# Ledger of designs, part 10: VH-VL binders against a9jty4

Target 1, 144 residues: a9jty4
Amino acid sequence: MAKKRDSPKLIKIKDAIKLINQEVSLIGIVLEQREPKQCRNNDWICTLRIIDDTYPSPGLTVNVYSRTLEQLPQIKNHDDMILFTRIKMQTFDSGKRVNAACSRWVSSFALFEGEDLILHADEDTSAVFVWDGTDAPPASILAK
Below, E stands for the ipSAE of ESMFold2; O stands for the ipSAE of OpenDDE; V2 stands for 0.75 times the mean of E and O plus 0.25 times the DockQ between their complexes.

## First folded at step 4 (VH-VL; framework fv_teclistamab)

Design a13
Fold by ESMFold2-Fast, scan of step 4:
Structure a13 (fold): chain C 144 residues (1-144), chain A 122 residues (1-122), chain B 108 residues (1-108)
Amino acid sequence: as target 1 above (144 residues)
Amino acid sequence: QLQLQESGPGLVKPSETLSLTCTVSGGSISSGDYYWGWIRQPPGKGLEWIGSIYYSGSTYYNPSLKSRVTISVDTSKNQFSLKLSSVTAADTAVYYCARETYDYTWGSYDYWGQGTLVTVSS
Amino acid sequence: SYVLTQPPSVSVAPGQTARITCGGNNIGSKSVHWYQQPPGQAPVVVVYDDSDRPSGIPERFSGSNSGNTATLTISRVEAGDEAVYYCQVWDSSSDHYVFGGGTKLTVL
């Protein structure tokens, strides 16, 4: 019954914004982070705006959900990189604007704290990980 | 486009029940993720939130008004209504109905009616 | 009862930047919305979720929210910006929306 870990296929933000109501995985640079807020269901939400080489400022808004404050993205430096897996592309403002939801149930994220940090995300890499907001990110991946 | 319109008596006697209706046009109360609310503003004063309702009937009320307030929805008429009982002169205000956005957090009121002045006087 | 504190009045010269503050205990953990109310008119949301703008609101309007203070910033102020501005948050401890007392912006 044990299944091999699937590596996420990373796409660019330019392509992700076309995939409304679909789950995507992508990597971006954090342009802006808002302070965490409490949701109607007592979860916490952190709102990030991210960019990549295909999608500049103002960037893509990503809402990240977690049960606890400490398990939300801890962005310490301007321009830190973040990897999102299986975030859901959505529209709001009557379909005029696009954002993404990083749900604690199906989505995950990982933070890069330096330019030299490389996450092995191919199918054969045992270092591939998923964080869903209930477990801390694997230290062995982040400490590298 | 979406429009909200308040209606109801502009004059209510002390101790009676203030009753207002909001008619929604250009959109459906039962569609989308929206709460529908009432906000009031006494002459020369600030805004005070009264309460909100979801089309399923789920409500939130301002604790200071909760014992006197009932908000209801009629999806067949595309309307929602406010009843405020046992009114006094302090309830004299312009009453607004408005739509609250729902995007997983507590949303803003993005569409407002024109407001209707209700005077409580004997 | 949760209280939002706004200055009653702010004056600014045309073309300058106006800053309207909204003070509240740990307001940075709450989503702050800002409404513009011109005299005799219904309020209009100008900034929501701390820093987002509705379609149709000029980019001169921006917001921030951190710690105990949220701020509405209006750059290149115009005479037409004269209005009373209200901040709003949801208070989860009592399950209700709280409005600030309002700030009258006067363009000199």
Scores: ipSAE 0.243, ipTM 0.709, lowest interface PAE 3.3, mean pLDDT 83

Design a14 (at its last look DockQ between E and O 0.58; V2 from the best seeds 0.00; counts 0 for: pae E 7.9 > 2)
Fold by ESMFold2-Fast, scan of step 4:
Structure a14 (fold): chain C 144 residues (1-144), chain A 122 residues (1-122), chain B 108 residues (1-108)
Amino acid sequence: as target 1 above (144 residues)
Amino acid sequence: QLQLQESGPGLVKPSETLSLTCTVSGGSISSGDYYWGWIRQPPGKGLEWIGSIYYSGSTYYNPSLKSRVTISVDTSKNQFSLKLSSVTAADTAVYYCARETYDYPWGSYDYWGQGTLVTVSS
Amino acid sequence: SYVLTQPPSVSVAPGQTARITCGGNNIGSKSVHWYQQPPGQAPVVVVYDDSDRPSGIPERFSGSNSGNTATLTISRVEAGDEAVYYCQVWDSSSDHYVFGGGTKLTVL
């Protein structure tokens, strides 16, 4: 498939937690990543806790869904940054808690690992964007 | 406040179909955030999961019961139901209906009905 | 089919720590939920996703899960904690929930 480089509209986590049942895009620092686990329909899930300057520890829980282990986020170091695009805010525990779902079909993520930015789309045939440092990252991503 | 209430006959004859309904109040069964399930417990024994349903009608069943079990949903009545065919004395149990959270894919059961005892006897 | 094993009974004195184990082949790769069932009552979830607590559950309840054993730990046990405790996992290979046999916690 054709590759496309997007510049998503980003919001802060403090604002995202108010947008229940809506899709948001945001950047966070990875505080914690749990080991991947297998779920219904043989999908894989990993759980991340992310923070930003508006939402500290314990952070926002994001559940990332994938068909395969290798398509899940590969967090290398503490304090790595992750960009989430179109993740869905949701409630659980009878509306008392908030988390987000990064789904296989509508969401994507990108990891900031040193000078590399790797954007993985949520489906096998969709556009995948890899930024190798040869051009400037989108201003809307680095502004956060 | 969310409440789940089981209802149906407390006595079923061997070889007949056990039929129970769970009525949900204080919340909507049409929420995409939840699955709705049935769990049973024979007297003095442990919990056994029967199955679960999404409001669209998608189901998961315990493989050991799959040939005999049907779970259905009626969103207009805010109810879901269990049918278990060809019952025997081994199906005597307290039957619980319960809500499964959107911690999917591994959701926990966060609200339970009080349970209803179904005895299989002639 | 996947099997979870729990000890039938655990006894502790008030104020002590109770540990209830749930054994399963490679259970550390699965998410474990724990339910408390007081006598004559419906179950209540006390720990989910290995180590998370629902709102309203005291911090005395905690969980861990690695290798072949998951553990529910109840610190500073009180008489009101007396119940049967069940572990539960989703088995992806057969698409069903599996419960352990239950552990009766007795507070002496």
Scores: ipSAE 0.310, ipTM 0.722, lowest interface PAE 2.7, mean pLDDT 83
Fold by OpenDDE, look of step 6:
Structure a14 (fold): chain C 144 residues (1-144), chain A 122 residues (1-122), chain B 108 residues (1-108)
Amino acid sequence: as target 1 above (144 residues)
Amino acid sequence: QLQLQESGPGLVKPSETLSLTCTVSGGSISSGDYYWGWIRQPPGKGLEWIGSIYYSGSTYYNPSLKSRVTISVDTSKNQFSLKLSSVTAADTAVYYCARETYDYPWGSYDYWGQGTLVTVSS
Amino acid sequence: SYVLTQPPSVSVAPGQTARITCGGNNIGSKSVHWYQQPPGQAPVVVVYDDSDRPSGIPERFSGSNSGNTATLTISRVEAGDEAVYYCQVWDSSSDHYVFGGGTKLTVL
């Protein structure tokens, strides 16, 4: 019986920050990308700050880990969106602050070019719908 | 509030072993994801990292000191210790114990002891 | 061995902005932390992870890091800011925490 991998439900950042030590999936607009850093184990880390309508300030810091620089998120535009799947919510600064970890083993991300898009998360399908404001039906983006 | 305090002899003879202990209070060494480190500062000079230890006993050392340095942890006493063998006058310094974070991607030292001066002299 | 280079001293008048640099080969690929050490005291982290500030540290303290230079900026300098400042990184190639030589900030 193929264990139906329950597609992780997309949640808003305001709710994600309450789920410390849990894996979550979420989407956000990238506000900031820090220069990649090399870790002790020779992996690379890229730190992003992302926001959504529920958490516009200061935004959620997400650390993305990778084996190589090329596998890190390549943010091109200030309006780029990023979908994270199974990132782990955690604390830093002695528990005073919240960030998230995108692990190379457990987590994944997908980048979307910024468009005047309205994002709707379907609670049932965990699909993200992108709407360009036209009469065309919203396009569904599935989290890989 | 977390507090760190160094203790040990302030005078060591050349060729002997420098031994210091750091006592942690206001928090457990075994709680959280922290390393516990030693940093020294010769009089009038800069800071030098010596090494760090995790509560499990995992250590990493300054390569230049590795052959002479041993850091240990006693979780039952909420202490960690430094041993530096074969000391010379060059090892005269204020020795600090400190808590090491590793939030991104490697740690800063966010809590420090007041430091203890160890003089190597015959 | 990886080396961090700091100017030995920086002088600034009260109310002005002090900038302390930390040079290192491709230091932008490293996370830089900054410590303030007042005379006769233990160091205190004032900036970590290039630009983050610990709770309790005034917003006057800020940091940046790119290329071969990290910079600690202290705006609206006060007499109490007089101290030696150290930058610090982890060098993954040697598994070594490296400190800069320190910069003495003098408030004129």
Scores: ipSAE 0.304, ipTM 0.779, lowest interface PAE 1.9, mean pLDDT 89
Fold by ESMFold2, look of step 6:
Structure a14 (fold): chain C 144 residues (1-144), chain A 122 residues (1-122), chain B 108 residues (1-108)
Amino acid sequence: as target 1 above (144 residues)
Amino acid sequence: QLQLQESGPGLVKPSETLSLTCTVSGGSISSGDYYWGWIRQPPGKGLEWIGSIYYSGSTYYNPSLKSRVTISVDTSKNQFSLKLSSVTAADTAVYYCARETYDYPWGSYDYWGQGTLVTVSS
Amino acid sequence: SYVLTQPPSVSVAPGQTARITCGGNNIGSKSVHWYQQPPGQAPVVVVYDDSDRPSGIPERFSGSNSGNTATLTISRVEAGDEAVYYCQVWDSSSDHYVFGGGTKLTVL
């Protein structure tokens, strides 16, 4: 119990946007990365927009924080995939919009470039997704 | 809906302390998602940022004013305040309180009070 | 301290496009916010984080930021757009917000 962290449980973006101020784990296709910028506290930030089959528009904005520029996600190709673990769902724009924060303290991410295979199966996951990164991801990503 | 309202004396004598309070209604000042700021504007001139406070008491101040500025927060009254000491005629301005977003890449001031004119005159 | 430079005024005919610039050294690495201040009123944020619009701001307002220049673009201007426009960034070297000097938009 207290001796190890719980295994991450993936949820779909459409469900994550309802879980304000909660930590979630999710996977998505990266549509956009804004240029990295330095924060007020000298950390670095980049802003990603990600999608899955349940939330293809407008996409979920995820702000990724790190100590150094080199530790930020290095998106190399359109349609690269990213797995986030323990990111915090938040509101902005006076509560009208939802984004997520990937903090350097409790969160993590893993990038999977277009030719990398992603094999993630869990008791609560309906399918194993594999995508070689040559085109837009299959509609079955995160399918039950 | 969130509202911010400045209050305090509109006339202050030179060398004295300007004191203003911002009352927040329709929202909570103790949210971890925001900073709370003071911005001023001399008549006919541009905006000047004075400082910001987080609900825990952490502050940032404009370096040009830092020696004379104190910003404080009272979460039980849903208020934050500005004190500016040793004022001169150059401190005559409209004073705004405003909410700053924090969990965005960098905050903007998304809600502003109506502003209150403070005149320094003797 | 960090300096933001705006032209003092811009004049444009109704229905045309206004472009208001905000110059700063390496401003492209900073998040730029834009505020509209109508005469006698408090400022209102019209663009934040370079190019995002708050809810309720018309799509005619847009922004860009790269290199040493950020730009607020207002298409199809109308008389109601007459205001002073300010850009704003955070200066991490001195830990404070900086406003530009303001640009008065006049609709001819």
Scores: ipSAE 0.012, ipTM 0.623, lowest interface PAE 7.9, mean pLDDT 82
ESMFold2 (binder alone), look of step 6: mean pLDDT 92; pTM 0.944

Design a15
Fold by ESMFold2-Fast, scan of step 4:
Structure a15 (fold): chain C 144 residues (1-144), chain A 122 residues (1-122), chain B 108 residues (1-108)
Amino acid sequence: as target 1 above (144 residues)
Amino acid sequence: QLQLQESGPGLVKPSETLSLTCTVSGGSISSGDYYWGWIRQPPGKGLEWIGSIYYSGSTYYNPSLKSRVTISVDTSKNQFSLKLSSVTAADTAVYYCARETYDYVYGSYDYWGQGTLVTVSS
Amino acid sequence: SYVLTQPPSVSVAPGQTARITCGGNNIGSKSVHWYQQPPGQAPVVVVYDDSDRPSGIPERFSGSNSGNTATLTISRVEAGDEAVYYCQVWDSSSDHYVFGGGTKLTVL
């Protein structure tokens, strides 16, 4: 259901790609962000390609849905980190490939700008996440 | 393996209803991963999208044709069909059926039938 | 209704690069798909979602989309690339697909 969770359990991308039709939470490094696009339900969509230490380039495609442009991920620097919570794993390209959907209803994301975690989530969702320090990202990613 | 085949009369009289069927083989129309659509092309002219249908019966139609077009699906026969009413000479075209696959925003039409010419003439 | 504008024709010599444009108001906010239609044949998608290629399409085909113009680029053009090329977008304001008028690519 649409209920707030305290701290999601994070998994690696190599494990997430096996969980088709299931919701997962994970952290990745942004390799690519495409220009936002309008889609059929009047939502905006932003496509990201992310990697982690278990899943290299070309990475995992994540489609982020939002009611407005302003609520989509605002990636400022190359290789910024993003935390996704409760994104849904799915197939595409006639079932040949795997991607993930970050829906505006149940999913959320948070960006690491430097060492600050910025929460971005659709205003209509009741299931948002703000990292509270419990599930710390890998130290190697936060190190500068 | 997946093939789409258009069928129906190649000649329709003005004011009558144009009726075409698309038969899908090598794949199931009852899949939630696809929409099924109709696109036409008048001789020597460009492509015009007519509409699409989901196996549940949900449809999208080109606004310029919406008052005249009906697309339906028959999952038991693995077919979907086009009816275009009140035809005129302007409706003379090659009619294609095609499968729309969703990748990230809107899918492209990844499989097309060979097309069937429908001539509107008395 | 939303309109996509393509040049009616483009001519290139073999081995050169062809660029086919698709103009539309704020087209950069829409996903652009490109279709190749050889004479007498059904269309084939060569680029989808602005810049992705379907499996089986040579890397010589690429796409871009920003502002008011999307572009299909075909590098190292071959005689077999002769076709009419169409761009396509979904217009969310009227819930329908719009095709450009098509560009005839001639390889001389």
Scores: ipSAE 0.291, ipTM 0.730, lowest interface PAE 3.0, mean pLDDT 83

Design a16 (at its last look DockQ between E and O 0.04; V2 from the best seeds 0.00; counts 0 for: pae E 11.9 > 2, placed apart)
Fold by ESMFold2-Fast, scan of step 4:
Structure a16 (fold): chain C 144 residues (1-144), chain A 122 residues (1-122), chain B 108 residues (1-108)
Amino acid sequence: as target 1 above (144 residues)
Amino acid sequence: QLQLQESGPGLVKPSETLSLTCTVSGGSISSGDYYWGWIRQPPGKGLEWIGSIYYSGSTYYNPSLKSRVTISVDTSKNQFSLKLSSVTAADTAVYYCAREGYDYVWGSYDYWGQGTLVTVSS
Amino acid sequence: SYVLTQPPSVSVAPGQTARITCGGNNIGSKSVHWYQQPPGQAPVVVVYDDSDRPSGIPERFSGSNSGNTATLTISRVEAGDEAVYYCQVWDSSSDHYVFGGGTKLTVL
């Protein structure tokens, strides 16, 4: 708690797609995960598509960056739930499409594996989003 | 919509510095997570990546050209530029400027200028 | 330096399927982008991140990437598909983009 940074309010994907170049926090169901790829600075990236009750298939594409393969999201089952904090909304394909970046510098994610919550945060921040129940998403989102 | 346009001398003498500018219109260089790059193509040959720059000034250069290349950005003019020093006939090519998606989001070049031919000759 | 190998040319009849390969050591661990360059024009991205298509590119264009080979597949080929096609990857060990040598697609 002592090192907790203010977290942005959780918003729905339908609202997030309008906040281009802004940081958002949201929760979604993982619809697809691609195999990790090597990127700049010897980093790794994996790509997820997520949905919520306001934004169905094909969903929002989120690119997750990490120094190592082991620190990327390890999605065990289709329809697992993921919480993203401070991911950056971006346009691509000549401004015609929207995706989000979960960077290792300012962003974090947490996986729901059954009833367990697995926290992941960037390595260079002294502030961490702490899941303490108070910042939990509404029950209606978790029911998905 | 977004357009990129190369400009600069079409003829450069051997040993001199090749200098080109890319003017961006219909969008801002400092908006979004994009790198801005240069790619060249010698007549009848394939594409060769030269380098790219983020609006903050961070650069990546092709190792084979790194000692001769400088890419810079001028956000107030919405332009970025290429300087290639000590040119030879092997540097004769069509030079393209192009926009690249952020390093880790989508790394392909989505908008290209029309290209400008630079001939290195005495 | 990392090298991408493409066949110099591929010929196909209209309505048939063309397959253009891009060979590279462990290329399956890299994201592959494909560009179409019609004669006298700037390149246009037709497939990015192995298998995604930009808006406006017909579904006839598709890609795959595994092991040491990436493939661009063009189904129901049209005369207007004649172009040189280039593959491209980022080589993380040296932090630079590498293009293949290009494949000229001829529609007979």
Scores: ipSAE 0.399, ipTM 0.748, lowest interface PAE 2.1, mean pLDDT 83
Fold by ESMFold2, look of step 5:
Structure a16 (fold): chain C 144 residues (1-144), chain A 122 residues (1-122), chain B 108 residues (1-108)
Amino acid sequence: as target 1 above (144 residues)
Amino acid sequence: QLQLQESGPGLVKPSETLSLTCTVSGGSISSGDYYWGWIRQPPGKGLEWIGSIYYSGSTYYNPSLKSRVTISVDTSKNQFSLKLSSVTAADTAVYYCAREGYDYVWGSYDYWGQGTLVTVSS
Amino acid sequence: SYVLTQPPSVSVAPGQTARITCGGNNIGSKSVHWYQQPPGQAPVVVVYDDSDRPSGIPERFSGSNSGNTATLTISRVEAGDEAVYYCQVWDSSSDHYVFGGGTKLTVL
């Protein structure tokens, strides 16, 4: 039997772009989404550009794959945040470009809406908390 | 035209290692869009999944074969390979290489090689 | 260790509808893929993700999946449909693909 993968650890986009051919987990603000397209096996792809405080420009391009159009991330606001788990960092064009693939085999995403959210990570970025601005305790989010 | 071609010895002695190579043409293993798999079929029997590999070297193996199987990839040659150790007559089968459909984690195998018969015999 | 169960054979007259079943505990929660293997040939996917068809597969091939049974349906069966048909799922508990035992379709 293969050993289960280690627990995911979040990293910043500036560090992720240096980890070519490795799987990373990260969170960012969705800056743009390109129009979805259908693949020849009827799967769907969309392309996102995401940023964080360490890499606000030009952002990281992430290709997201799904079985149906409805399963792609549905970005409604330019403030929306997305958590990616185990996306693959890649280079194209003789190493001149870096992007990532959110594949159906090894990756996942979670989309968070709204301007009211406050994100907090512990000192080693092993956990992320979400706060909606009320007196309720912050919720814990852990990438898998 | 994406094509997959199996190659390797058609006869292997018991207790030795079966070694096969799949050569991919008309597409690129290193694109990172697909998994690449090995499936076998004993004569007159059903299909058995052996395992799959991503271009990075990440693998999944059938638990029943895992202790004896190694799948590897050589992106510079656009090839991936199968090694099955300690073979017996029960490992006699047609061996197929195949591409797992468009980068979906539980996708179908949409392109197959023609298959190569490997016989395990003294 | 997930088991897929298929009948060993199904017989149908030309022009009629063939139904090939694939049984598994809670298979309705899984994506089921179907392959056609003509005699002496490599398998070809005819239905994927329960009910979707690849480009080039005739519309008379269709699939369904609910509860404990997935079904491949071939309407207006032709002699050229004679083949062995396999279902396949991913077993997430042990991270591997499982094939059914195969169903031989005979066109009477």
Scores: ipSAE 0.000, ipTM 0.507, lowest interface PAE 11.9, mean pLDDT 81
Fold by OpenDDE, look of step 5:
Structure a16 (fold): chain C 144 residues (1-144), chain A 122 residues (1-122), chain B 108 residues (1-108)
Amino acid sequence: as target 1 above (144 residues)
Amino acid sequence: QLQLQESGPGLVKPSETLSLTCTVSGGSISSGDYYWGWIRQPPGKGLEWIGSIYYSGSTYYNPSLKSRVTISVDTSKNQFSLKLSSVTAADTAVYYCAREGYDYVWGSYDYWGQGTLVTVSS
Amino acid sequence: SYVLTQPPSVSVAPGQTARITCGGNNIGSKSVHWYQQPPGQAPVVVVYDDSDRPSGIPERFSGSNSGNTATLTISRVEAGDEAVYYCQVWDSSSDHYVFGGGTKLTVL
């Protein structure tokens, strides 16, 4: 019976940057998406810069790896949000900087389009409440 | 702090083999996912990539030099070396050893030796 | 073979902005690195991965890359910026690191 791996707890970016070489799950607003690049192994990489209320500057750089261009995040709006699951925190620039890797094997991501406002992240359930600004109640999204 | 230093003869005769060694200090060649490369620069000219090696021995070479170039690594000595066979005057250059940074899959050369001039002359 | 094209020289007055271009076919899909090489010295990375700066490099140095052109921008140029600048990419088709021909920046 494959032990249902407990849904990773969502953490804030300010805390994630302290967890070097660990896998974390987090959500952020996409500030920047770089043009996709090819990797040595013929995979593709898309570099995102994401922020949250705890880390508004300079933001966290997340490298998303995929086999195909189509599998990379397609950011449509400047205020799009992205949920990362099990991304690995890393250092670069001789340990002076922190980034994260979203591996095609271990990690996953989910995009939220539009002016969806994260109202609350439940620390216990890792549920993200998204509000679209309407009179509708916020929708809860469980991090897979 | 990581340092790279080139060593070897500064003079090589035509048709002979140019041999250089890069000694790495302040860090291990076998630690991390770095490639170690050789770049040369003829006097008054631009930079030319020669080749790179991973600590496991995996190599990449400049296609134009591939037939004459051998790069090797000695993890026990924390060194990697360059051999360029059948040299001519065109191989006269400052030779640099450098480390490829691992910030991204295709890293920049973030640490360089000071370079060593190798002159090919009879 | 993949070729990177740089202007051989760029001249700028102190305090002005220098722009050095690196042309290559679909270079925007590649990671471009920029090196500064002062006379008689080894190259130093000033911009990597198109637009990132190593620690210790002044904010005056910036990079961009799109389409067929990468650009190194040096704002508020100082006399000490006089050097030859090289762009570099990896060519996946040939597994080859390629350098541009270099651009000599002269500060007038």
Scores: ipSAE 0.362, ipTM 0.792, lowest interface PAE 1.6, mean pLDDT 90
ESMFold2 (binder alone), look of step 5: mean pLDDT 91; pTM 0.929

Design a17
Fold by ESMFold2-Fast, scan of step 4:
Structure a17 (fold): chain C 144 residues (1-144), chain A 122 residues (1-122), chain B 108 residues (1-108)
Amino acid sequence: as target 1 above (144 residues)
Amino acid sequence: QLQLQESGPGLVKPSETLSLTCTVSGGSISSGDYYWGWIRQPPGKGLEWIGSIYYSGSTYYNPSLKSRVTISVDTSKNQFSLKLSSVTAADTAVYYCAREPYDYVWGSYDYWGQGTLVTVSS
Amino acid sequence: SYVLTQPPSVSVAPGQTARITCGGNNIGSKSVHWYQQPPGQAPVVVVYDDSDRPSGIPERFSGSNSGNTATLTISRVEAGDEAVYYCQVWDSSSDHYVFGGGTKLTVL
């Protein structure tokens, strides 16, 4: 069941990369999206690289996990904006590099198509902060 | 620095059970961030995946070996182990333990032990 | 059972480009990882998730994956690149990892 919570505390990617093994919420511009790939239990993964004003190209890699292809981010235009809530910062390559995981059980994402925010969340959204539209849009959305 | 070390008998008789242990140092097995696996390589041949385990005890096994394989984890000793029953000469191989990061794209083995040769012979 | 096919050997001169293929049905829908195994040593990952490199792996190593073929490309080959190279995928239909048979790269 969907639950109303406070607007997510959005942080910049520069700060997020320091919060290893912690969950963060952030907005970024999609620089690149890879073709979806199969993983364990017949689930699907797609990889995005995102940037913001504090963290330019090559950006932060975010791995988005989904049960079905249709629920993965569907980036229609280059430089679309995406909001992630409660993605987990992690290290890989023996602790030398940083990426983030967007899990279908605790994380969510929302895409901006023009001015519209398209929310993609799993059926149990109680674990994530949501922007319910009654608040003003986050300031970082207005700065493109 | 992360290190993985295989240990166990280097000689096993046909029909007996091959038993190996992997000791992990410089990192914790009690982490949701990793699966831990076994890969083998017969002399002069290619790599064959045996199986992997999560710290909760959840396992994946190669279907061709599944009836003979058991992988277990001992988080208190920071170890995981392989048992392969009813061995034959075809099970002679170098056995590697390795770490696989659990993330949503990464499925590669990023750290490997040095390998240990197990010979099946009477 | 899902099968990955690699040529058993590839030979190149120093400074040339080596291409090692990994064939599999719809392999483009799977993430392909590549391992380098020098003689007498444990494997080390050189390319993961089709085209990414671990830190410490030279930019001379690159990968691609499309349709039924994945390719590891090694540019400006050096004698130290001699090794057996293995591709690997996760087959989600049977929940297991599959390795290719390996390709011996010889630098002559």
Scores: ipSAE 0.301, ipTM 0.734, lowest interface PAE 3.2, mean pLDDT 83

